VH-VL binders against Riboflavin kinase. Designs and how they scored, part 1

Every score and structure here is a prediction.

Target 1, 134 residues: Riboflavin kinase, of Devosia riboflavina (a0a087m355)
Amino acid sequence: MGIRLSGCVIHGDKRGRKLGFPTANLSIAPGVELPPDGVYSCIVWLPGQTTHHGATASVGNNPTFDDVKERRVEIYIHDFDGTLYGHELNICLLTRLRDMRRFSGLDDLTGQTERDVAQSRAMLAHHALTGLLP
Structure headers, positions and changes below count from the first letter of each chain, unless a header shows other numbers; antibody chains aren't numbered by Kabat.
F, E and O are the ipSAE of ESMFold2-Fast, ESMFold2 and OpenDDE, as the mean of both directions, binder to target and target to binder. V2 is 0.75 times the mean of E and O plus 0.25 times the DockQ between their complexes.
Where letters were taken out, [cut] stands.
The coordinates of atoms that the task and the answers printed are left out; those that the model quotes come from them. Centres of patches stay.

## First folded at step 1 (VH-VL)

Design a01 (framework fv_axatilimab)
Fold by ESMFold2-Fast, scan of step 1:
Structure a01 (fold): chain C 134 residues (1-134), chain A 123 residues (1-123), chain B 107 residues (1-107)
Amino acid sequence: as target 1 above (134 residues)
Amino acid sequence: EVTLKESGPALVKPTQTLTLTCTFSGFSLSTYGVGVGWIRQPPGKALEWLANIYWDDDKYYNPSLKNRLTISKDTSKNQVVLTMTNMDPVDTATYYCAHRPYYDSSGDAFDIWGQGTMVTVSS
Amino acid sequence: DIQMTQSPSSLSASVGDRVTITCLASQGISNYLAWYQQKPGKAPKLLIYAASTLQSGVPSRFSGSGSGTDYTLTISSLQPEDFATYYCQQYNSYPLTFGGGTKVEIK
C-alpha cells in the first residue's frame, strides 16, 4: 500500500501561497526512486507525531543547471497552517489521481487544484473506512 | 542557472527568409511543461509575441504572422529555431527568445530572456 | 485577440514617489498577467507574474494587484534604478499580447 518517502522541507511554494494552497517542497535524498510524475493522494507525518494528516502531493522533474532533472515533491497538507521549513516529513503516496498537465489560465489551475484536493480527501476517507491507512 | 542566447543574421534583404537560433542552458526542453518563446520589438515600439514551442513539440503562432512562421526544437542540441519568410522592412526589430517555466501548480510568464539579436531589413 | 491597454504611456516622477501604472484587458484574463521592466538596450526583466506574485530577486517596493480586466503595477518608493519602460502581458490565451508600455522618466 502506497509509496513511502521522507524528505526535508527546503522552502515554501510561492505559487501555492498565491492560490491559497501553500505547499511544502521536499528535498528527497539522491538515489531514492520516485513514482511517475503526477498528482497523488497522500498522508504525512510531522516530526514527533504518530498521527497522520491528509495531503495532496505533486511529483515532477524540473531542469537544473547542467540539464539535470530536479526532483520535486510538493505537499499541500490539508487543514494545516504553519511553517515546516527545515523539518523532515515522512509521507505515503496512496493513489495517483492524474497526470501532470498544462493549464490554460489561472482559473483552470485553481479549479483543477480544488478538484485534486477534493478527490484526495475522498480517497483518504475511503481508505480510512476500509482500514488501508497506516 | 537558466541562460538563453539568440543568433542569426544582422542584415536581411526584403523577400528573404530569416532564420534565428536560440541556444540555451540550465534546462531541457524535454522537461514536462517547459516552453520557449520568441518575442520581437521594433525600435522604439512595444513587444510582440511571435511563437512558442513546448516540451511535447506543441507549437503556437501569432495568427497575424502564422503563414510566415515556423518554430522547431532540437532537444539534443538545446536549441529552438524560428524561421520567418518574406521579410519586409517593417520586420526590423530586436528578436528575443525566452524561457517559459511550467510547474503543475502554476502557468508562469517568460521568466528569463536572452539578450536579443537585432535584425535589420533593408534593400 | 486580447488587447492590452496601458496607461499612462509615459510619466515623470521623482525618487521616493509612489508610481502607479494600469493595464486594461479587452476581456477577462483570470489573473494570468505579467509585468516586465525594460531598460534601454536591454532585454525585459520579469517583475511580477500571476498578477500579484513577485519574481524572486525583485525588490519588495514592486507590487501587482487587480483581477478580471483591470490590473495595476505599483512602485511604492521609486529608486534611481527604476527609471525604465514597463510592460504588462497577458498569458491567459493565445495569441499572447503585451501592452504598449509605460515609460517612467526622471522629473
Scores: ipSAE 0.011, ipTM 0.541, lowest interface PAE 9.5, mean pLDDT 82

Design a02 (framework fv_axatilimab)
Fold by ESMFold2-Fast, scan of step 1:
Structure a02 (fold): chain C 134 residues (1-134), chain A 124 residues (1-124), chain B 107 residues (1-107)
Amino acid sequence: as target 1 above (134 residues)
Amino acid sequence: EVTLKESGPALVKPTQTLTLTCTFSGFSLSTSGVGVGWIRQPPGKALEWLANIYWNDDKYYNPSLKNRLTISKDTSKNQVVLTMTNMDPVDTATYYCAHSEYDFWSGYPAFDIWGQGTMVTVSS
Amino acid sequence: DIQMTQSPSSLSASVGDRVTITCLASQSISSYLAWYQQKPGKAPKLLIYAASSLQSGVPSRFSGSGSGTDYTLTISSLQPEDFATYYCQQSYSTPLTFGGGTKVEIK
């Protein structure tokens, strides 16, 4: 059981590389109820496909200038080599790993990201994913 | 369009405090992941990073100058202020503010848009 | 602190030349490197981020490469507007640090 979301993968052309963990940014329309901000273990798949990938996601709000809250889910897909820009992506958030937090610098952020991904991998290794995908 | 502009005194006496203001448009410091940094450049020398501030009020300082630096923001005015105490002639430089983005995954990737810079001379 | 060493400190080149500038980090920075161009009296302009990603609006003659401690900026065919000082900058660890700069002058 988990929380299912979907959206279009977007890329920001001004943003730098993510910590050696390539991520997909998923734009969530205003009005869609998101779980609490945090880091989650999850699975991802393309619509109509049964092949899934383990992933680690961050969930948070991204306020805009027009008072409309654009919500973002940022996903590192485990062992995935490729690009999903412009594709629809389905996700299922399974376990909340931790709250969002501040970082003192890139090495602190990198270390925490490595721990998050390791924990996400461990959680997913203990779950049968049969029945979670259409 | 993102723009930033520095303002402050052109001349500062030794031992005085420098106050610089960065006024910006085209983005908000209420937007998750957005930050502003200060970088300086003495005449004919390399760039030196001073401090960053982010949307959530996280502050980072160059350790060599941390005891002299304070960075703050006024999100409603689209301004970031840097103060530097006990000014010395070696602090003579052009001071820049610049836009940067930080999120959970990204850290400090780059300064993508810069202000024009403001020259500060420290002399008696 | 991570020290960034650029070489050469200056070079003279002609329009159409291939120019390479090197940046050496005192420890591995995992491709968290940016390159900036600065013209006299002007603010720096971002050219490359994440070691090899071209900033929007920057001509394709600019490219970045490298990994670990060793990085290069290449200008494949130098144009008149490219005569400037170039700086590398690491964002792997605070404090953020810049190289000493490489001045590209007309021959």
Scores: ipSAE 0.006, ipTM 0.547, lowest interface PAE 10.1, mean pLDDT 80

Design a03 (framework fv_axatilimab)
Fold by ESMFold2-Fast, scan of step 1:
Structure a03 (fold): chain C 134 residues (1-134), chain A 122 residues (1-122), chain B 107 residues (1-107)
Amino acid sequence: as target 1 above (134 residues)
Amino acid sequence: EVTLKESGPALVKPTQTLTLTCTFSGFSLSTSGMGVGWIRQPPGKALEWLANIYWDDDKYYNPSLKNRLTISKDTSKNQVVLTMTNMDPVDTATYYCARIYGDYEGDAFDIWGQGTMVTVSS
Amino acid sequence: DIQMTQSPSSLSASVGDRVTITCLASQGISSWLAWYQQKPGKAPKLLIYAASSLQSGVPSRFSGSGSGTDYTLTISSLQPEDFATYYCQQYNSYPLTFGGGTKVEIK
């Protein structure tokens, strides 16, 4: 089940504006093959924990200062309020919810992000996730 | 240390154009996620947002001041310039520039300049 | 435009008091709300972002809470340096909008 990734939480080149929600940007090891660009329902294991938390993940290109495209994984951890910078997260991408799309502004972005998070929550509620480990 | 400082005329006559410059240090508008905004405050009144500019040259303006505002940046000089046309005594205010640093928080104004007072009078 | 209604407009308090300030948005803002402190003659300072996240260097007596349209700033034990005007600001959508301010005055 799903695609397993791990990475250290770093400050990203694009923040807040892209998803409209606080996200953790994961530094993925060089050479690791990422799944297709899109928005995913996801589970996350916080440092030192064997229980998971629900999340919504974005996999896509990260525009840089020189227009160099870098693929990235950004995670919105549901109902989590805390600092994870410098910590390694283990994640499992479960269901691809939609393709990446362009937005006409923060309201459009926020509305879609709210729908994505709601869909992610609904899908996670019906998964057989009991006993999954990091 | 991050600092921002506003500069411009202290006195402007009605119908004239105001030009304000924000000069900053400790960060660059070539860095992804960075922006600078302008906010004003008339004496004894609340804060009012005017315009934002971001690292990618995206620009946003308060629609209540339609056609009066222009924001631009010179990344090499670490400067952001706001121009406001057709000044009126009601535009008398302290004008602030402030940094926008997108992180977990999105786009809050985290570091502010000291402000520059602009009086519009004949 | 999203209207930000801040209450009360002013309050009088003593050192050691618990102070609560409310900010109401005319529509949902998904916790994209900041709180600023402004002392007379000075620029605003960021206290709280994303409704509840404390800015680095801000004393822990400041806290923010709320969701949807209803948000609060709490000062658990007011200090002499906390007498100031406080503003909320939404950054969910353009135009960015501020509340009318709450002046915290010495009793």
Scores: ipSAE 0.007, ipTM 0.552, lowest interface PAE 9.6, mean pLDDT 82

Design a04 (framework fv_axatilimab)
Fold by ESMFold2-Fast, scan of step 1:
Structure a04 (fold): chain C 134 residues (1-134), chain A 123 residues (1-123), chain B 107 residues (1-107)
Amino acid sequence: as target 1 above (134 residues)
Amino acid sequence: EVTLKESGPALVKPTQTLTLTCTFSGFSLTTSGVGVGWIRQPPGKALEWLANIYWDDDKYYNPSLKNRLTISKDTSKNQVVLTMTNMDPVDTATYYCAHLSYSSGWYDAFDIWGQGTMVTVSS
Amino acid sequence: DIQMTQSPSSLSASVGDRVTITCLASQDISNYLAWYQQKPGKAPKLLIYAASTLQSGVPSRFSGSGSGTDYTLTISSLQPEDFATYYCQQYDSYPLTFGGGTKVEIK
């Protein structure tokens, strides 16, 4: 079940922090096949942990700050506070929640992010995830 | 309440390193969501963002200035320091430090600015 | 980098006039846009953030509007203290970028 990815947390676009949903941006190795662009319910293993945390992931084509175009994986880890820069995360993308879409402004973007996270939480609660390893 | 003040040399020779200090009061750079940025303005020209530093020591730099910039903070002294290497006459500008807005969530609008310090680069 | 194109570069106006300044982003910035006022010899002052939210203490004659790539600052009835240069700034992504400025001059 699901799509397994791993990557090092890097700095990048910090829009997630502006919405109250700070995100970890993952550097995924070249040649790794990414799933279709969209928002996903996700689980993540923090460094050295065998237990997972719920997360909401976006997979999309976003420009970097140096204008290099690349697809990125951006993850909001539910109920997590802390700094992960430079650490490697293992993740599993479980359910595609929606397509990427355009927003009409800050309120629309914030509202959709809140709905995405709520839906991700609900989907994760519905699945049998006990005992999954990184 | 919140105040910032820039300090540093008024005159720098080409190839030298510039060090600017931003001393602030009325906030702590340990408070979640708070940051300080540096912006410059050449005489008669537009504003140009240089670098930001945040409460969690996250740092961001303008890539057009490549490897010339270093930003650091000393939370015990309420200071943020910007270092810029290999100064050139085109770097002549007023340099500002500014507080980053927090009130409507975490974002990068500069709500309170220092008065600015003029740096002239000439031989 | 996101390019911010500001127009006009300058305009002449009289006290009481409605003034409109436009800011165009090279890509969608999702309303992560601020407007600043700068008077000669002074530091910039934040007027508006999130495209349309007035900073505390800013007179209600200032308003911001727009979405996506196209944003506007409006001064409904220009006052003597409003003669200044105005800058837009996007904060959707790094590097943070400013427009070229619009100088509002007395007619």
Scores: ipSAE 0.007, ipTM 0.535, lowest interface PAE 11.5, mean pLDDT 81

Design a05 (framework fv_axatilimab)
Fold by ESMFold2-Fast, scan of step 1:
Structure a05 (fold): chain C 134 residues (1-134), chain A 122 residues (1-122), chain B 107 residues (1-107)
Amino acid sequence: as target 1 above (134 residues)
Amino acid sequence: EVTLKESGPALVKPTQTLTLTCTFSGFSLSTYGVGVGWIRQPPGKALEWLANIDWDDDKYYNPSLKNRLTISKDTSKNQVVLTMTNMDPVDTATYYCAHTGYSYGLEAFDIWGQGTMVTVSS
Amino acid sequence: DIQMTQSPSSLSASVGDRVTITCLASQSISSYLAWYQQKPGKAPKLLIYDASSLQSGVPSRFSGSGSGTDYTLTISSLQPEDFATYYCQQSYSYPLTFGGGTKVEIK
């Protein structure tokens, strides 16, 4: 069930931090196939833990400099405080919530992020009730 | 291929306003995660960042220039314009515009225009 | 503002030498650092981003390392075309700031 990925945490998105939704950006190994671009409900296993946390994931292409960079996965871990830089995270992408889209401004981006997180929480609660979570 | 080119006056008198235009191709400033910045370099001196504008029209300015700067974009024309008021001989420099990406924060200026030399003298 | 201090301000080296340039940030910048090469009369060229990621098309003799406040650019075997001034730049916080530059002269 779901799409399982692992990646090393690199620097988080500055914009996510400005919006109150700090993200862990995962560097995914070359050759690993990523799902379609979009926003996903997600669960994550923190280093050394057997218990998972709910999360909201964004999968998309990086803006490239002069060549194609690897695609990135950004994770907002629900109800989590702490530092994950340099650690490897295991995640499972469960439900694709929406396509990636361009925003008309900061208010539009913030409002959509709030809706994404709310929808992700609702989908995770649904999966827990139907026995789809580990 | 991504390209940028600066245009504007080569000579400016003290107290006048400088207007520089960056015309680019190979990318769109409406694309998520894309931005354009302005950087200057006085003769024989280090690089100094002036301003950035990004895909959602967020604007960032070097505070040392005390609100002398205005940056704007025209996405339909593939242009970014920088305006700098009250020019002084110390502002004599080569002015560059450059492409940047905003993945994992603000990363770097990967592709630069050729630069345009602006001399401020009476 | 985050101050970026480069050392040395200039150096002279022979072809084939290992050259190291240092960049010190006044506070931790969490590897949000780029290195640029600028040849006389030309615009800067990006060499390294995210402290250690080599830009496409840049020769493998260039490498970046470091974390926190202390970063280095290394040229493992200096070539004649490496005559240039090198700049570091932090992108951790606005305003974006550059180092003072290091001029590399090939003997």
Scores: ipSAE 0.006, ipTM 0.557, lowest interface PAE 9.7, mean pLDDT 82

Design a06 (framework fv_axatilimab)
Fold by ESMFold2-Fast, scan of step 1:
Structure a06 (fold): chain C 134 residues (1-134), chain A 123 residues (1-123), chain B 107 residues (1-107)
Amino acid sequence: as target 1 above (134 residues)
Amino acid sequence: EVTLKESGPALVKPTQTLTLTCTFSGFSLSTSGVGVGWIRQPPGKALEWLANIYWDDDKYYNPSLKNRLTISKDTSKNQVVLTMTNMDPVDTATYYCARMEYYGSGSYAFDIWGQGTMVTVSS
Amino acid sequence: DIQMTQSPSSLSASVGDRVTITCLASQGIRNYLAWYQQKPGKAPKLLIYAASTLQSGVPSRFSGSGSGTDYTLTISSLQPEDFATYYCQQYYSTPLTFGGGTKVEIK
């Protein structure tokens, strides 16, 4: 896939942080086409850095949270906790891991998020080993 | 500047219900990423978390006390209210409310605390 | 529930000393760890969040480190105003839990 996006970190619906996975909501420039809804393995360049970091991205609405109506890009940066509000991130979506799905509750969402992050980490390690990372 | 202040009764009899109000200024509980929690501390003891409420009205309770606790907010008044039923002398403690604000700090740690209000439970 | 164990429960130190306080979680908390300072009769004050990020306005002599289950608060050169009780707290999952506290007393 290899889809490159840039966006400014903005306020949003922050359910992931309450479950231990802080996500950054990205405002993507008008006119930029988003990929299909889903969860993606991703790499991100933090402000001022030339090296990339592993990440897990969600594109689309979360069906469990019916109060969120617009498509969004949320990114969980692996092994990072800090303030990125107002900063611009460059990202690359690499592998689509799964379709969006409805969750029966917060425990179901949390368990799936843990599996998504684990799968994302494994995929990124595989890409690094095979020389497919940008 | 952000401030929070607790108010409620100083003395409660066993079996009564405690109602505490947290009144705050300098932020709104309608702002995404903001929450308010309640924490207590018995004299000479450690801090114990009680309950959180967030901007989206999401609520979390300490499971050991969940059937006794209710947390609610009045966004227009900048208030969060905690009720605790069936008070017992072991519930004697200083009760604090505190703010969480994700996008400023990158964290749901309690960044600003009220001064605390002492509640004594005795016959 | 995630249990937070602090050690030591108390220590005596002199101005200028290096003070180290440890916090052990019963399971991994992925750096969702805060440190608070509490002076007698006062509310706690946030010192550090995300295990190692210093809260604005907190002196640089305070630092946090650690990962997984094991975390440390260090005061590189103790000052008179630092005599207080220190608490760690995980915010990885509910219920949110605090350590038992470490009282730093004048020697």
Scores: ipSAE 0.005, ipTM 0.546, lowest interface PAE 13.9, mean pLDDT 82

Design a07 (framework fv_axatilimab)
Fold by ESMFold2-Fast, scan of step 1:
Structure a07 (fold): chain C 134 residues (1-134), chain A 121 residues (1-121), chain B 107 residues (1-107)
Amino acid sequence: as target 1 above (134 residues)
Amino acid sequence: EVTLKESGPALVKPTQTLTLTCTFSGFSLSTSGMGVGWIRQPPGKALEWLANIYWNDDKYYNPSLKNRLTISKDTSKNQVVLTMTNMDPVDTATYYCAHKDWGYEPAFDIWGQGTMVTVSS
Amino acid sequence: DIQMTQSPSSLSASVGDRVTITCLASQGISNYLAWYQQKPGKAPKLLIYAASSLESGVPSRFSGSGSGTDYTLTISSLQPEDFATYYCQQANSYPLTFGGGTKVEIK
């Protein structure tokens, strides 16, 4: 079983939107322990739904010079259209795919995001086949 | 919260070098994803992008002006400097510095007020 | 370099009108397009990024749409404070390039 988190959706990452992978930024309650930084294959439950959706999650730092350092949780929900702002999402992080890293430019970021999503989809298909998905 | 302000000479003679400084607050160029760009606008004309610098010291220049432009940063002073050589009357414009938020995202979300540079003898 | 062509170069409209501004790229830009508003004597202000994402604090009457080479900024109900010049900017590749601008005059 993976790591379960919940949070209210605030604004999506501008970066994710520009890459064609719109993300939901989760506001996690203060004091909740986050897993290690990285990119994860993930499943998500929308409010009131009985089924889960596949997703790709990133957990990482968002340090600022004049602000308290804070870690972010951002979710790209596979094959989903719609708005989620103000709604609570329940997620389960299943497999850590890679460490967070810095990017040399927009093309590098875009290419890695495409690989992350493809790998996440493959891992979720594997979990479904092996009976690890609920 | 985020603010930027341009400073430099208001008047420049032809063939001289222009040096502009952007002083900012509310963010650091040591923060991953942060950048600052320079954009200019001649009176009554469209915006023209000049150069970007990022937290990792990556630099991008408009190729039409690349041989004349140098961009640098002093992260400890919260400053970005643009130098432009061999000024010509056609370079008369308002020069802006602007913040870009996170990654190599080229949209400029917060702009300085601009500084007018006139090139004449 | 990617060339950005805006149309019209200027327009006059009444308060309450729907205003549409078009931006055409010389090649595909994959929705990497921003829209800016510039009031006389002021710096530009970001309205929209990634073709359709509304910047925080921007009124909901502004919207962006489009794909490929053809993009549109719409103001659904023009207000007096919308007197300004609007610029598009492609973000697909360096050098970054702006459109020629569209001046919106409220009459």
Scores: ipSAE 0.000, ipTM 0.530, lowest interface PAE 15.1, mean pLDDT 81

Design a08 (framework fv_axatilimab)
Fold by ESMFold2-Fast, scan of step 1:
Structure a08 (fold): chain C 134 residues (1-134), chain A 122 residues (1-122), chain B 107 residues (1-107)
Amino acid sequence: as target 1 above (134 residues)
Amino acid sequence: EVTLKESGPALVKPTQTLTLTCTFSGFSLSTYGVGVGWIRQPPGKALEWLANIYWDDDKYYNPSLKNRLTISKDTSKNQVVLTMTNMDPVDTATYYCAHSQLLYGEGAFDIWGQGTMVTVSS
Amino acid sequence: DIQMTQSPSSLSASVGDRVTITCLASQSISTYLAWYQQKPGKAPKLLIYAASSLQSGVPSRFSGSGSGTDYTLTISSLQPEDFATYYCQQSYSWPLTFGGGTKVEIK
């Protein structure tokens, strides 16, 4: 089953740019319980749309970077181009792919990110998602 | 629509500093994911990336040239400025600025200026 | 830095020919690859981004494919306006790097 969240896109930490993997950082309302830290296969509804987009989400601090103290939700939207800053997104986290982990270097981190996105795409292609609404 | 135009000196002497300005329209450098890059091309040679700047003032430089390059923006004027110190004849090239959107994969340049030729000679 | 090797450096072709240009990355770039067309004296024009996505306004005779380290640009039926130099570019890792270019010349 899916975990539903919504949030406004903020700029915040932008580590995804250096990884060749642009992410949207979501501001989640105070008091909303986040799922366990990890990488998730995800779908996203853009403002005004009932059709979803595939995405890969990370929840929590990246353990590789000790200076990041706050838990956050970061979304990479597959095959999407557009302006997201200041927009409200609805998301559904579907499958937890892995725990957050430490990396031995930038190449290890980028290689794992590539595998995460590929796995997310494969999981989403296998699911019957046609009837889901925001 | 989106347009960019480079301006700066056509002739520079060795050891001088080059300053190039990119003036753009049709987009804002305050928009999430939007950036502008500088790319150069010596006559008859391949393209070489120099630097990118993004909406949030985040900057990236070619490490081969990082100690010589500074990129800055003035969002209210729709301008990006590149400064390159200690010019040498090997820096003779056409210099381009180009629009980039982070969501296409960073570094893909979808709209380019016409280019400005800079000759470095004594 | 990721090195991008294009082959061939040049080729001669006739209108109507199928043309393929290859780009090899020194490490996997996970389809973070763009293709550009450049005509003499002009700025480059984006044709393909994300290895296979056609840029708006670009004719459908252009297509990109590949994964990992190996990528190709195909022109299915060469037109007179397609005689140009073509460049690949990776955006997987900083610094951004371009291939050496492939010049497509009239036969």
Scores: ipSAE 0.007, ipTM 0.551, lowest interface PAE 9.9, mean pLDDT 82

Design a09 (framework fv_axatilimab)
Fold by ESMFold2-Fast, scan of step 1:
Structure a09 (fold): chain C 134 residues (1-134), chain A 125 residues (1-125), chain B 107 residues (1-107)
Amino acid sequence: as target 1 above (134 residues)
Amino acid sequence: EVTLKESGPALVKPTQTLTLTCTFSGFSLTTSGVGVGWIRQPPGKALEWLANIYWDDDKYYNPSLKNRLTISKDTSKNQVVLTMTNMDPVDTATYYCAHRDYDILTGSPHAFDIWGQGTMVTVSS
Amino acid sequence: DIQMTQSPSSLSASVGDRVTITCLASQGISSYLAWYQQKPGKAPKLLIYAASTLQSGVPSRFSGSGSGTDYTLTISSLQPEDFATYYCQQYDNLPLTFGGGTKVEIK
């Protein structure tokens, strides 16, 4: 069940933090198969912890200045505030919530992010009730 | 490397429709997070944004041009086409197409990082 | 629409001078601001994006700063190749809008 990935948290864009949803950008090893671009409900295991945390993940391309496109996984960990830069995270992508899309500006992005996080929380609660989460 | 080049007529008569083509290489407009825009500059004046098109066929237009604009893409030919109806002498300008990325992970747009050389369009009777 | 007010419209400077150009947005643009350099007869060239991030290949004498509505481009030691017109642009909201330009002329 679900798609399991691990990666080191790299220095990413702080736009998610500006929206009130701080995110961790994961460096995934070359050659690892990523699921289709989109927004996913997700769980994550933090360093030194045995319990999981709910999260909302984005899978997609990030532009680079050398004209090489790379696919990234960026995660908003629910109810977590702290720095994870340089740490290894283990994650499980559970449900694809929607396709990636263009936004007209910051308010449009913020509104959609709020909806994504709410939907992710609902899906994780549903999974807990159906026995998909520990 | 990424390159773009504009083509179209050098002279257009008032009331006619202008059609400009942007031909590019080094990227595909089927790649998530890629867009192309059109910007113009009348002689001696500032830059004015006209329209954007993205990999997912989303289209955006400058509302000041009163729906005179249509932007489309032909991904098999690596081309973006802009049409502008009812040309008049004040539309005389150099027209540029430019590449921009869109960060699909955060939903944030980027600047126009690579520009074509521009094509001069003169509107005169 | 977000109005971008650029100042000054023109300035005269000598090689080695520190040059400062200001860009004011009519509303907050969350650092979604770019600076472009344009030489006569040429297309604009991106210098800075996200208010302060230098584009690859651009000399370190160029820097950007600011937040909210107030942004600045600085050239720390003007070189002969820097005589050009500079434009700011917001890309926070549609329509995308540019400043009126600042022409940097040799004194």
Scores: ipSAE 0.012, ipTM 0.564, lowest interface PAE 8.9, mean pLDDT 83

